# Designs tried in a protein design chat: VH-VL binders against Small ribosomal subunit protein eS1 (rps3ae). Part 11

Target 1, 206 residues: Small ribosomal subunit protein eS1 (rps3ae), of Methanocorpusculum labreanum (a2sq57)
Amino acid sequence: MARKKQSGGRKVEGWKAKNWYKVHAPEFLGKQFIGEIISSNPENVPGRVLTVSLGELIQDYSKQNVRASFKIMNVAGDAAYTQFNGHEMTKEFVRAMVKKRASRVDSTITVTPLGSTRELQVTITAFTINHARLSQVQELRAKMVKVVEDSAKEADFESFVSAMLKGELSKKMFAECKPIFPVRRIEIIKSESVSSAADRAAALIR

## First folded at step 1 (VH-VL)

Design y05 (framework fv_retifanlimab)
Fold by ESMFold2-Fast, scan of step 1:
Structure y05 (fold): chain C 206 residues (1-206), chain A 118 residues (1-118), chain B 111 residues (1-111)
Amino acid sequence: as target 1 above (206 residues)
Amino acid sequence: QVQLVQSGAEVKKPGASVKVSCKASGYTFTSYYMNWVRQAPGQGLEWIGVINPSGGSTWLDQKFKDRVTITVDKSTSTAYMELSSLRSEDTAVYYCARGPYSWGFDYWGQGTLVTVSS
Amino acid sequence: EIVLTQSPATLSLSPGERATLSCRASQSVDYYGTSYMNWFQQKPGQPPKLLIHDASNRATGVPSRFSGSGSGTDFTLTISSLEPEDFAVYFCQQRSNWPYTFGGGTKVEIK
């Protein structure tokens, strides 16, 4: 039987002062202020995730429909510092890319950028101009995946994420896929940080 | 018209370093990876490494990781390959080659002969 | 690393004859339906020239007499009818895994 364990008796010595922590984006994205969080204990601040508009963060309106997530890693004074945790294009934005009598080709892969201990799961979506046959869908998927994997093997984590968020990877995928089948748009619509083997091992030991 | 133009032939002594340049024109330099390949006289082709000109990230064959540095200058659309601690076995023609991510090396430089002799 | 073995080392033929060149990989170079095997032609004093990419796709400007086939570990370059300018060294190359590797080459020489 799994039941809620009761506290053995908690002593509270009144209200602890709450502090506001200013959360900053990672250095490679300008270390800009992205939000505030409140906590009575700085030890409870790391591990929290904040999501902001990428368009606002990098001052590019074309990225308004992209949301970037950041995980707080450490606190120094009243400042909290983050690492990139993932991104996602809004459902409305992705839906607007779909056209009648066209094909959508999706693939989700996990990449480990060069020299990184961090893994990133990315979802690639291609939208064709006309309906594609199964063989063409498979060939497009293989090409999209290979372009992204090749990019990850030749870029560190920050360079890979930067290229992905700025649309450089989408441009490269489009150029490579165009000769295979008429493609209207290719995007990395989502990314999410994955626990590394080292992180999992550390969690089990501690 | 795509062109890759490399620097001229070099003669070096064992233990020296050599830096070969590859100037790109006729395309967007940052849109394609740049590879380096060498060929010893009368021998086959050996891949050295690649650079992503956009971010400057490199991947090198393990045989060369301790001796090779690949860099780019985006303002001049030029890639560089520097090989240190030269040995007689490093005597070869060194090529730069543009590679689309998924395709083969579609454009090559004319080659730079590096001779290592005492 | 993936080792590429080309055979024969030398192929002696006359103009007009059919040439068949083999490249065998120590491991599969396929990835989700695409075979990342390329073929290059090299003439003395010149850099290699791309002929075939992804096993069977002819590069821009390459004559139709050149064709590539195969998948997995076994690949073939075919020249249906040799022209005088086709006598050269041919290399296969894989882009499936780093490090990228080349075969030892097949020299197609006049009989």
Scores: ipSAE 0.000, ipTM 0.436, lowest interface PAE 15.4, mean pLDDT 83

Design y06 (framework fv_cafelkibart)
Fold by ESMFold2-Fast, scan of step 1:
Structure y06 (fold): chain C 206 residues (1-206), chain A 120 residues (1-120), chain B 112 residues (1-112)
Amino acid sequence: as target 1 above (206 residues)
Amino acid sequence: EVQLVESGGGLVQPGGSLKLSCAASGFTFSTYAMNWVRQASGKGLEWVARIRSESNDYATYYADSVKDRFTISRDDSKNTLYLQMNNLKTEDTAVYYCARDRYGPYFDYWGQGTLVTVSS
Amino acid sequence: DIVMTQSPLSLPVTPGEPASISCRSSQSLLYSDSYTYLYWFLQKPGQSPQLLIYLGSNRASGVPDRFSGSGSGTAFTLKISRVEAEDVGVYYCMQGTHWPYTFGQGTKLEIK
């Protein structure tokens, strides 16, 4: 508006009321307030994605370089509720893990947690202490993939994501890969929720 | 705070008509789909009718038990939901609730209900 | 129409003890959009129903964390970790996957 004036009532013709929606993280990550969205129509609120620092969300500064994304699924009153949509470690943080005369082993896989209708594409990166031969790289990649896939078969979506974000999967991969070749660090540096055309239609049931 | 207040209930004879109203406050009424749900004495809940927002062209849906007799409508300028009930039957005797609807949290707020008694 | 069946129909519970209510649907509630439109409501004596759980497992605003919903397909459960006096009432499950919306017959929770 050209000027700010808070008097009784609002302009009826040509004025569309706008509401503020308080966006909350999923319950398994504490259901904390993560931001606000404004809209004149709550039908336009679902589907929006917000990205926040995981370290700030869970009050853990060791996760400051991890960004978590949440997709709004539901609106209840002035509150909007989200689904985990993915995460990413900052490119700067990952780049800083690279060292001279060491190897980087990458793998991207899609997993379906137990009982989930949603798929999650995850990117695993391992950093070795010394340069690894092709056969050692292949063995490390196979082992880290197996650990993550096995974990997904045994945990529901929320439990899997929680374990991934808290670093439990990274610790397990490190322990399993250490006997194959000396590793310095293994991380799941990125995840993305896999959506379909059906997911885009989810906002309104008929 | 969200508030829904029903009115218009009462005693009517079989074959009669009655119009219920639900006055909404505390939210932007025009952007929400709205429902009517009824409950006969000592019985469970039965969904009756739904009307969507202007963005969905005020699309309406009805339970088979009421489809040709009841009409759901709304007046967004008055923040009011209506249920026009025609050719009432004794089995329509119930407390009628209006309830707010949206995406995932269907029926997230309910009114206090209004009693409709169809008896001779 | 999708038929919703609850068990037990009557549930006497000692305060502080856990309670569990089952809900089964006559066909899968998984919609083509990959969401499960299953809801739980509580109706306290003389009051209107109030939403507890939506889309299977999400707690509604203001609902205590002692309430949780779980399940998929055709089998769903509402759990109360520690029952309190204020939890007395009739619990209903509801499906919103297909028209018409249908409710379970209700489970009456009472303090013994």
Scores: ipSAE 0.000, ipTM 0.416, lowest interface PAE 17.4, mean pLDDT 82

Design y07 (framework fv_pozelimab)
Fold by ESMFold2-Fast, scan of step 1:
Structure y07 (fold): chain C 206 residues (1-206), chain A 117 residues (1-117), chain B 107 residues (1-107)
Amino acid sequence: as target 1 above (206 residues)
Amino acid sequence: QVQLQESGPGLVKPSETLSLTCTVSGGSFSGYYWTWIRQPPGKGLEWIGYIYTSGSTNYNPSLKSRATISVDTSKNQFSLKLSSVTAADTAVYYCARLDYGSWFDPWGQGTLVTVSS
Amino acid sequence: AIQMTQSPSSLSASVGDRVTITCRASQGIRNYLGWYQQKPGKAPKLLIYAASTLQSGVPSRFAGRGSGTDFTLTISSLQPEDFATYYCLQHNTYPWTFGQGTKVEIK
């Protein structure tokens, strides 16, 4: 039986004019289907950001507490293709790392991977076993920053992001910081794609 | 164009370990999930498990106690070992890539493994 | 585990016929459903993923519909090369499970 709708004609026209776009992760992360979005105009699809569990995306449930963000760059037919936009460890997961009578060392830096025009702002945090003195905190911060910066100089964007998300950079930082002061854990807890110098200059003109 | 080829013994004795290897050519191996599927003669398909090139695995619970999937990125190969086989394990075994999320494409041609004395 | 039930288990059809195969999941699987074609003696081939998205190189006469628990695969005008067994597969919940298959035979 057909039932009359409150606004049948307008609703039917709206649905018919709208298209579903299947959003996919970048190839270097396995082209996983990460969601669907609806839009009446393909021009309005690029620029949208979707966030998904990294554990689901790479099928590694040890990373359920990591959320990855992807920005839609282009549309081909009913498929939307993305580029990596950043990641963040859940607040609950990070809070669980805090321990009494220990030190937390934070640093936020901007890196430009080899051959890339894209800048990535990363936040590194280290948790010590015991309370660290100021000199030890400064030395730990300098070492972890150097490890990440050196890694960015040696890897393209995709390789750098993969190493970061897989925990390879965390392992390297841990190994190099261990001789300086006892460290319980080091993580890159957040990354964020940032506007290039050219993009910032263009925004000022607009 | 990525191609997959299964290899290993076509006959395995009951209680022994079934061992198969899938060789990948014609495209990128690293950064993908690789999977095993089987099909007993005249029956349907059963998913066995997958492996990511880092070594992370996930198995069908029905086979987890007996199945082990491993990867050798230097050879562009991944392998399946299934222990304590019985006649019920007689099947064509396929390897495949997971593309666009969890979709099986492409597939190997399949290899028949018969479990018999 | 999620049970996938296909209907019918087999059907006989002639070239030019419209063929519809149904797949039902015992629990909601959203649109995480794929359709695979298997010809005798050959490996399965992906036809449709995400319930309705046609795989590159697959003829447009194949179409998938549905979401949640009820799905269909339609072949609008059956060709000689389409005589095969068709399987649905859900990717929503581990373990991933196939339907029992639908055999499309020559009438």
Scores: ipSAE 0.000, ipTM 0.429, lowest interface PAE 16.5, mean pLDDT 83

Design y08 (framework fv_emicizumab_arm2)
Fold by ESMFold2-Fast, scan of step 1:
Parts: sequence; structure tokens; C-alpha cells
Structure y08 (fold): chain C 206 residues (1-206), chain A 118 residues (1-118), chain B 107 residues (1-107)
Amino acid sequence: as target 1 above (206 residues)
Amino acid sequence: QVQLVESGGGLVQPGGSLRLSCAASGFTFDDYAIQWVRQAPGKGLEWVSSISWNSGSIYYRREVKGRFTISRDNSKNTLYLQMNSLRAEDTAVYYCATDYGEYAMDYWGQGTLVTVSS
Amino acid sequence: DIQMTQSPSSLSASVGDRVTITCKASQSISSYLAWYQQKPGQAPELLIYAASSLQSGVPDRFSGSRYGTDFTLTISSLQPEDIATYYCQQSYSTPYTFGGGTKVEIK
């Protein structure tokens, strides 16, 4: 429950100048209540980021070690609506995946899902059963990157994020990499939303 | 674990009244909208009424408006449906169901049978 | 009111078959559509929400898709435990409305 205390907020009897806003997850993740915030001015609510357990959000307790972040985009009445901002597996969970005499293969790439103006930077990590040589590491890295990039070309933003968060991309990477070198586990351990090329171009003109 | 338990159903004559209750546990009751859904014997599902987390928004299907009243007591984690002027067509199993962000009904009780017959 | 037209009303298929059930909304409901499974004598259970999102604990042989106002529930490989009636439901606007249901039986 410590993981929810900061986003849960506090209500104090007798507070008169502040309003409470219920924050909801994006539609494609069920619009579920994810927390509440307090503000006297609704214009100060958009732009805030809340982090919640993915396992609680999607009702999948195998995902308890994954944190998902959401950025408030809009306020309507006492409700605040968000967009997906990223995710991260806890450092403890990732560290537990490391084994002695095995190799770890990391890659960070930026993908733009089909039809999306939003970019997502994702970090992929593969863990082998035994120590891999440089050539095998390079081939594994190239293959896992290609699988994720190909997936982004075939899915819109919401579909891509859903596949990533539910482990579908990890399953596909594992199947494609297994023939190259014995792989124990492959995960997308982190993602974060980055400004679109259009947004960056607009910023430069000012 | 989320649990919803309905009670209060039974046999009643046309024009009679019944009060249904739905006791909730395993989640923060006052964070969610809750719904009543009914199903006549051998028929499909039919939404009856919904109530928001703070009772600020209440909706009814046309055929029950003015006869049924949905309410909730957040201090008791309980949802209610007061049914007045009951008709034969109100005969159904009544389920309470949690609202998943106005997107779906994610948890359901086992239902309580209401029979309106002479 | 938004009308949900579900088809077929019943179907019979063999274990391992691919089964598809469709729902058509009378107007745009975006992705505010859910699919439920109801076994005889039991309460409905949520399978799919947001048109295509699989509920936690539901086997991945179940999937949902949307094309405009047309929605499809697919069971990729029918199992004996899938014998049930399936319902679609829109939550875009009140009154919330369900499809008429599709009874799935094994041959």
C-alpha cells in the first residue's frame, strides 16, 4: 500500500479552498480509478503524473512488480483523465533476473506506433542461460530490436502499449531469439513517452 | 478478493414492494460506480440502474423510472434497490455489478431472484 | 437508445474450432463495448473490456476486435468449458444496452 500513498492523497476535515479530483486511467486500460489529487485551481491539474501498480490496474497480480505512469491531460468536473506516460519494472525484480555466468543483453530504442504522433522509448533486456559470445550478443540484440520495431509498424499506440504491458511482445521476442542462443527471459523493462517530432519542431519555432 | 452478495429477493404479488441489498467487500466501495442488472428466466441481460461513487449521478432504464430507487451507503459498503409497484415483467434474477471506469462491469454478485406473481 | 444487434443467436461447433460472434451498434460507441460469458445457473463474467482488452485471468484464446460500429468476439480454439451464452454490452451512453446473446454449444 506504500506504493499508492503519494497518489492517494489526503482529505482533511474543514478544507474549504481545495477540490479533490478523481484520476482515471486511459480508456484502453479500462478508465479505472487510479488515484486522487487536490487543487484549488483546475488549470493546475493537467500535466501531473501519477504512478500505480500495473497489477492492480489491469487485475493481473503477476504484474505487481510493474509500475505504470499516467499523465493528466484533461479535467471535467471532479474527474481527471490521463494518457499513458510509461512503465518500469522495479529494480529489485530486474536484479532478481540476473544469474552468475549468464549474459545480459540490453537495448534502448524509440518506436512510433502506426498512425501515432507519439513516440515511446523502450528498454529491452534479455537474459541468457549461459555466457554468450560477442557475436551471439549482437545477433540477439538485433533480433529483439527487429521484433519490437516490426510490432510497432503493425499496431496503433494503444494496441502496442497493451501488447507490451501484457507480455505479448516478450513472448514473441523469446520465440524469435530462442533459436539464436538459449534465452532464459526477455522483457521490456521500461518505457517512457517522448515528445513527438512535430511537438519538438513547434517548440523550436518559438 | 472482490465479493458482491445480493439479498432481499422473493415472491411478491403485483403492486407489491421489495428492497434488494448488495453487500460489497474486498475493494474500496466508495471509489466505484455500481449497477443493477436483471435477467428474466430464459431471457437476456437487461441493465436496470446505475449510481456513481458519490450518488451524484443516478440513471434508470425507462420502464422502472419512478418505481425503482437506487441508493448506496458507503459507510456500510452496501448498495440498495427499492422496488415499488412491481409488475409481472419485473420477474428476474437481479445482479449487482461494479463499474470498471464506465467501460464494463467487471465484478458480479450471484444474483437474487425476484418473482412477481399472483 | 443505442441498439446492440448480436449474431448469431446460437451456434454449435466442435472442440478446437474457431468461433466468432458479432455485435453491431446502431451508432458510434467508440470502444465502449464489453463481452461477458454466462454459464448456466451462474452470474456473467467479464471477458473483454474496451472492445479488445482481455480481462485478467481470461484465457488468451479469447479476443475482441472493432471495426467502426462492428465488434467481434473470437474464440480461437473452442474448449468444453466455453459452453455458455455470450453477451456484448455498450457503456457509451445510458441506458446501457446488451446484445441479445449467443448460445454456444459443442457438437
Scores: ipSAE 0.000, ipTM 0.405, lowest interface PAE 22.6, mean pLDDT 83

Design y09 (framework fv_pamlectabart)
Fold by ESMFold2-Fast, scan of step 1:
Structure y09 (fold): chain C 206 residues (1-206), chain A 119 residues (1-119), chain B 107 residues (1-107)
Amino acid sequence: as target 1 above (206 residues)
Amino acid sequence: EVQLVESGGGLVQPGGSLRLSCAASGFTFSTYEISWVRQAPGKGLVWVGEISSDSSYINYAPSLKDKFTISRDNAKNTLYLQMNSLRAEDTAVYYCARYGSDYHGMDVWGQGTLVTVSS
Amino acid sequence: EIVMTQSPATLSVSPGERATLSCKASQSVSSYVAWYQQKPGQAPRALIYDASNRATGIPARFSGSGSGTEFTLTISSLQSEDFAVYYCQQRSNWPITFGAGTKLELK
């Protein structure tokens, strides 16, 4: 993981001269500075992943326990530009959501937003107020999945990710699941960018 | 010996009311979601509504929401459908059907009870 | 509401042949699709749940496939008792909806 600010130099024992690159978030998240990275070769900078607090990035205190990951795609001068790679809520934050005598309903699905060749694997979790029976758990899971899949069919990659990170999808899932069984909270606790099957197969032969 | 048996169907005049019953036996009724499904003569299956195991949610087909009421009595292992303001278009065989615990489908159906709305 | 469209409305086939029945949802229903068989004068009988799982007691010649919006029920080698009406159903969202049915009849 790279830090946002780096002021020190590392030991240089026979290594090539190093340059600092300022890493920026994607345009749909404001192209904000998210960190600095050092490298002796700009060709080795693309492909690296940085993880930052979403709360700091979008300046929303309620998102301080959400970590967003960005993958560097290209370098221009001393700037590096990224694409969204995933997010996760801290384990401590999710664990604190668990209540005695309540049910937890999880589902992991892969969605392909409208017009996108990129896939995103998302993990949804719902917490009920009281213990739910198996049929209620199944119906809640089906409803959560449907809301997320329908949203992906109607939004491009950036719009879908923005809605997910800002809590719009969680709000919609909550409203639609409430009539099924009393729900305390529904969150998309994790997302991860997924390579296509062909890309994964190609990588395995190297 | 898992079974559902509907009763209460018959001939009723337009504007009338009728209450259907569905008696469950051979399984723990109180743990299952149950649906009402109807089928007009020579037509397909149409969902009427469903009720959760503890009655914490009850959902209806939008067109039937204001004239039909679903309820259950877990102590009597019986499901009910109260039908008000009946019209000729409500003529159908009415089935009750259980959602299986591990199914996203209805695994046990009753034999159906015929409701005829006619003057 | 989610509209389930079955095609064809009627399929004429001979015993021993393969029958393929289609069911399309107006929006994604994931894998939450069930198939039912109904013979004249009888209640529907569950065949397939969760798109591809056979219900208890259903012969191996029945198979289901599909996900999202397109689903198929296949009967690999038709028996005389298989001539019936087949319905697909989604349970992804309320209201619960059925297709209009495909009638499988003797050629």
Scores: ipSAE 0.005, ipTM 0.427, lowest interface PAE 15.1, mean pLDDT 83

Design y10 (framework fv_zigakibart)
Fold by ESMFold2-Fast, scan of step 1:
Parts: structure tokens; C-alpha cells; sequence
Structure y10 (fold): chain C 206 residues (1-206), chain A 119 residues (1-119), chain B 107 residues (1-107)
């Protein structure tokens, strides 16, 4: 649950008063209110990142250990609008997935969804039931990567992110990998937006 | 046509180091692993380790850990294997060999580099 | 380490003969076995992967079979070019290991 406060510009810098801006999630995730940010100038609001529980955002208790990050892109009046910036499963949740005498298969790839210039770096982790051999690990990794890459070629940015966050990609990977070696769980445990050239230029100029 | 071309024969004294090169052509260098296998005169094949040409990650046979160093130059499509603290029992033909994705069997081999270690 | 043991170590045969080389693994390697041919002074050449998959360009007289711990390479009708040393290799687990080799000699 995000904090809801109507006003808070009581601490006034001598030259400019500060204002509250209501931050909203992207439309494809319900355009819900995700928090508030305070600034004396609307120009200083874009570029800021907020992190919220995915479980609260999509009203799914099973996703409460997933944190989604949103970057403010523009301001209209007292509202700030965001785009998806990444997600991460809590370290405690991921650690709980580790079992003795089992293998963990990791892969990090960069994908560009259909029609998008926005890149996502995603980290895939698979947990096997029993210890996997070298060839099985290599084949599992390749199959996981192919499923995610194929999904990115067929879905636009919003559809890809939605499928990833709702577990549809994990379900697809599990189905494709189970004939190779017994898999207990496959997850995309992390994603992050790749910085644009403009973002890097802005960081250097100060 | 896939080709792996290795550097020429070397004669070294005990205690020296040798660096063997393997130049790849006819395929995407970074999409395959490059392994090193040696064969002592009249003996069988011994796996030394590999380098993933795309990531630079290496894996060594425990016998060669700390003795062999594998590197690659992606711009030159060339893999290298350096063997240090040479002894007479390191006298062998050293092969580079390409491994396809998924499985570590060797579909293409270099011609071999003879390394002779003698006092 | 998985030990690969070939038999026989030396095999004498005549052109036209059917020859079989056996490779035994010290523990199960499923079907992750490759076979190589090596002629004197030359690099090994891949013949078979995944125990039974014939490589492109390898004559059909070569075949492989087996799973688990016992594997065989068969040459159905020996040709003059087939006199060489043959090696099996497991790629089920690291370190990768080879058999000691079987030298196929003219009778």
C-alpha cells in the first residue's frame, strides 16, 4: 500500500515552495497510484525511480516478494507518469528456493521487445530436482534463453513485461525444460532497463 | 569452411613457458567453446580445459589448474593456451578443438602443435 | 573422474571385415559419448556423437550404439582408409575423459 497524503509543502525554501506529485503506474499495469514525490520544480521530477510491491500493484498475494521499479517520464499538473524500469525478487525469497543436492542454472540476457527501442536485461534462474550433469545444464540454459528471446520477438514491450511479471514466461520455460531434465522451478528473478544514450549524457552533464 | 590453424612447433627447456595459438575461421568465433587436448608420444588424448570464446569464462581439468592458462582474442578470432613451468613429461602434441553449443564433443580440430621439452 | 576403458587395445583385421570396438564407462554416462578416428601424424576426426549420431561426411559403414555404461563402434565392411586408432570420449561430466584408444591394424 502506498502512502496517500494530500499536501506537504510546509518546509519552504526561501525562494521556492515545494509541491507534492502523485505518481501513477503505467496503464498496462492499471495506472494505479504508487506513491508521492515532493519537488519545488516539475523539471526535477522526471528521471526519479520508485519501487513498489508487485503483489499490491496487481492484487496478487503470490507476487508480494516481487518488487517492481518505475521511472517517472513526464509530469502533467500534480500527476507524474511512469514507465516500467525493472523488477527483482527479494533476496530472501530467492534464497528460499535453493535446495541441497540440486542444481541452479543461471543466465542473463538482453532483449528488445517487438517495436520497442527500450532494452531489458533479464536474469533467469532454474532450480532442478536432482543434481544435473554438464550437458543437461547447458541444454537447460539454452532452452530457457530461447523461450524468453522468442517471446520478445513476438510481443511488444508492455505485453512482454506483463507476461514476465505474471509468470507466463516462467510457465512456458518450465514446460519446455521438463523433457530435458526434471525442473522444480524456473523464474525470471530480475529485470532492469538498459540506460539510453540520453540518460548517460544527462548523468555526465550534471 | 571451418578451419582451426595452430602455431608452429616449439622446443623448450625445463622450467620455461610456452604459448600456443589457435586461429579460427569459417564460423562465428564467439558462439562456440574452444577446448585444449594434449597427446603425449604414443599415448592417448588428455583433456586440459576450455574457454568460452563469447564470455571468456574458463574451466580447467584439475591436473592443469595453475599450470595452464587459456585466453582468447575475439577481434582476431584466436584462442591461446599457455603452459608454465614445463617438465619433460609435458612433451606432447597440443590440439585446440571446437565444441558446439550444449555438448562438449569436438567437431573440428586444429592440426596440432608439437611441444618438446628437453634439457 | 569417469574412466573410459576400450577393448581391444589392438585389433588386426582385413579389408571387408566387420569390426567392433567396445568402450566401457566406470559409471553411467547416458548417451553422452563421442567416437574419434586418428591417423598417424594427424588430428582426431569426429565420427559419432550422442552414442549413435553419425557426423555429416562420415561413411555409413560406421555406426555407434549403446547407453549407460557400454558403448560400441562398428565398421560394417572395413576399407583401407579405416586403419587408424579409435577413441571414445564421455561428455556427461567434467573432467572430460577419453578411452585409451584401439589401434586397428592390417592383418
Amino acid sequence: as target 1 above (206 residues)
Amino acid sequence: QVQLVQSGAEVKKPGASVKVSCKASGYTFTSYAMHWVRQAPGQGLEWMGYINAGSGNTKYNEKFKGKATMTSDTSASTAYMELSSLRSDDTAVYYCARSPFYDSYFDYWGQGTTVTVSS
Amino acid sequence: DIVMTQSPSTLSASVGDRVTITCKASQSVSTYVAWYQQKPGKAPKLLISAASSLQSGVPSRFSGSGSGTEFTLTISSLQPDDFATYFCQQYYSYPLTFGQGTKLEIK
Scores: ipSAE 0.000, ipTM 0.425, lowest interface PAE 19.0, mean pLDDT 83

Design y12 (framework fv_retifanlimab)
Fold by ESMFold2-Fast, scan of step 1:
Structure y12 (fold): chain C 206 residues (1-206), chain A 119 residues (1-119), chain B 111 residues (1-111)
Amino acid sequence: as target 1 above (206 residues)
Amino acid sequence: QVQLVQSGAEVKKPGASVKVSCKASGYTFTDYYMNWVRQAPGQGLEWIGVINPSSGDTWLDQKFKDRVTITVDKSTSTAYMELSSLRSEDTAVYYCAREYGTGWYFDLWGQGTLVTVSS
Amino acid sequence: EIVLTQSPATLSLSPGERATLSCRASQSVDTYGYSYMNWFQQKPGQPPKLLIHDASNRATGVPSRFSGSGSGTDFTLTISSLEPEDFAVYFCQQSYDYPYTFGGGTKVEIK
């Protein structure tokens, strides 16, 4: 890594060092540089969240309306390493998907990818071509949820998040829902990392 | 307007020491690392070291480790480079340069201070 | 330490011609999708002036005729059409690891 300490400096009373930390995306997303933060104390760096354009991160500008967030977990030298914290589609993008007299089908679920200790709350939204009856809405919602839940059971955390961010899950949902009712678009518009039951128990002890 | 202003030329005898200053203005002095680089007449550039102005922590090239001290005075936004046990080979223009961005590139340079070491 | 080798040492060209300057590092200066290689222009009696940072990013105010390319160990500075003010010495510099090091320089002179 760039910049290793070669020698010690003198202590100055009451003077806090401000250092720039290069923040990197998780390895499964290419360990890309995603930004920089400044802090006088490396202990204050973990826990901060950075948000970047997904289109920039994965070099796909069709994803310019998607923002991914990363939480700093640790610091090694001048580098800060993150874990995926969530994503969201811009408000303008989602609003533009609404069509007159079409139906919008929403569902928010929590999934635990295979072998993961982390839970992820995801919001799925489908837009139909024509107005759907309540029974059709319920059937679409059930199918969307099942596709996402089944995908989580078959993939580890990193594989699941990659599939979600790259649009593979949206493609699967569209294919499965198309025979139920004419669908124009299905997207996972938001995800958010949440504490597991074990994490909540640990936090209560702290 | 951001700028780095260095002290004037120095003439020293072998075995003496020299202390060059670099005064920063137009930006928050403690937010950016300050480097020192020298250039012998007609020769290339040689990195000496860097200081974090906020902490006073320094990183030096091994060849200068025993002779160079880099310090700062936060109250005057000034960095200092002191080189001891001077030799004729130390005759050079000494520059201070600010590190900027996540690539730690030198975006702002002082005008240079000529240090001549002769008997 | 990372050794930077610039070639050629001297490049003799006329105004309007294209200049290509090479810088080779003894080891990779890349990490996390970034190349920590910078280019400077220096004229007699002046401090070095930043031209290109992070291999390919043009510094503020630098004309579009200057471009940087490369990754890993091999880097190039290109001047698409030389102007009279471009005849100067050019240095590459790595900010990947301490000690920071510079190339020996390429002098671009008028023919």
Scores: ipSAE 0.000, ipTM 0.420, lowest interface PAE 20.5, mean pLDDT 83

Design y13 (framework fv_cafelkibart)
Fold by ESMFold2-Fast, scan of step 1:
Structure y13 (fold): chain C 206 residues (1-206), chain A 121 residues (1-121), chain B 112 residues (1-112)
Amino acid sequence: as target 1 above (206 residues)
Amino acid sequence: EVQLVESGGGLVQPGGSLKLSCAASGFTFSDYAMNWVRQASGKGLEWVARIRSDANSYATYYADSVKDRFTISRDDSKNTLYLQMNNLKTEDTAVYYCARGLDTAYYMDVWGQGTLVTVSS
Amino acid sequence: DIVMTQSPLSLPVTPGEPASISCRSSQSLLHSEGYTYLYWFLQKPGQSPQLLIYEVSNRFSGVPDRFSGSGSGTAFTLKISRVEAEDVGVYYCMQSIQLPYTFGQGTKLEIK
């Protein structure tokens, strides 16, 4: 009468029924439903990352080539709540921006928004109309970095991320860079959450 | 014309102090990271210190050989970079160059003419 | 710290002949975003260092096309197709992918 436990890879004993958890975007992005996950243990739900189309999340079709990532932080009942973990423009979309006989100017920086214990590593890419000289590349890079850093000093984490994802920072960088050298497009193509400012400072000192 | 001009070098005894200055002109100084690089007579180049722009909260970095003895700083209102050198050793004897770098640590494209620091008894 | 090793350290060349300088790094200089943070500098006798090549193969403004840079990962080469008298000096490679910035030992190019 007693049940015999099974082993051998694909035949695993399940001692608890699995539950579905509805995953929600952060409040500052509308707390929208972004997916469902299944787990038999709620302790195994936090830490998982979901990636969704930004265009679907904010109802803007022009952002369909931008993927946003969210990390589950906690569970309440059958709902799982996330925090922003990063974004990335698809490689196909970025490649389509490349023009022969022009320059690509890249920069990766880490910003700490006002009052935040979280840091964000962002990658900025500018595409020029014509080939740029070294001095022009340096000036463009310095200006792009300054615009993004200045914005981070004036905005909390959520406000900074919102401005970045909606393209407000890209518009500001474009306006400030065009007097330096003819620019076709500037984008923040990637962001990802990083360890605290203290941890990063310690790592750089070592 | 983009230009960097160092000053403040001289002869000091071991244990002494000197403060070097680097005056920048012809570009927006506040947008760039700045470096100090030194060269002992007949030797190669050695990076000494770096200070980032206001955008990166003036973060500072030092070579292990000078850490805790040297302090890099800047005054963007005066377009001037500084290097405060304390507890000088004979092995600190070198020509000190300031060099403009991108805040993202890409290049050192503009260098000053250098200022000689001699540490001798 | 990344160690930069140059060879040869002394390079006597007859004017008009080609010259080649090698630079090796103890770790890859390729950044995850696709750029390689390797630079070449020339220091002429009694002068400050001047930038020749940035990001492996890009000639700095005003640098003659006789100079070319190549390489990837940990192995890099600076070539001069036809050495002129004005090319004498010490050549340094440098990495800026991580702090501290480090230079090679230098290669002294001399006319023989």
Scores: ipSAE 0.000, ipTM 0.418, lowest interface PAE 20.0, mean pLDDT 82

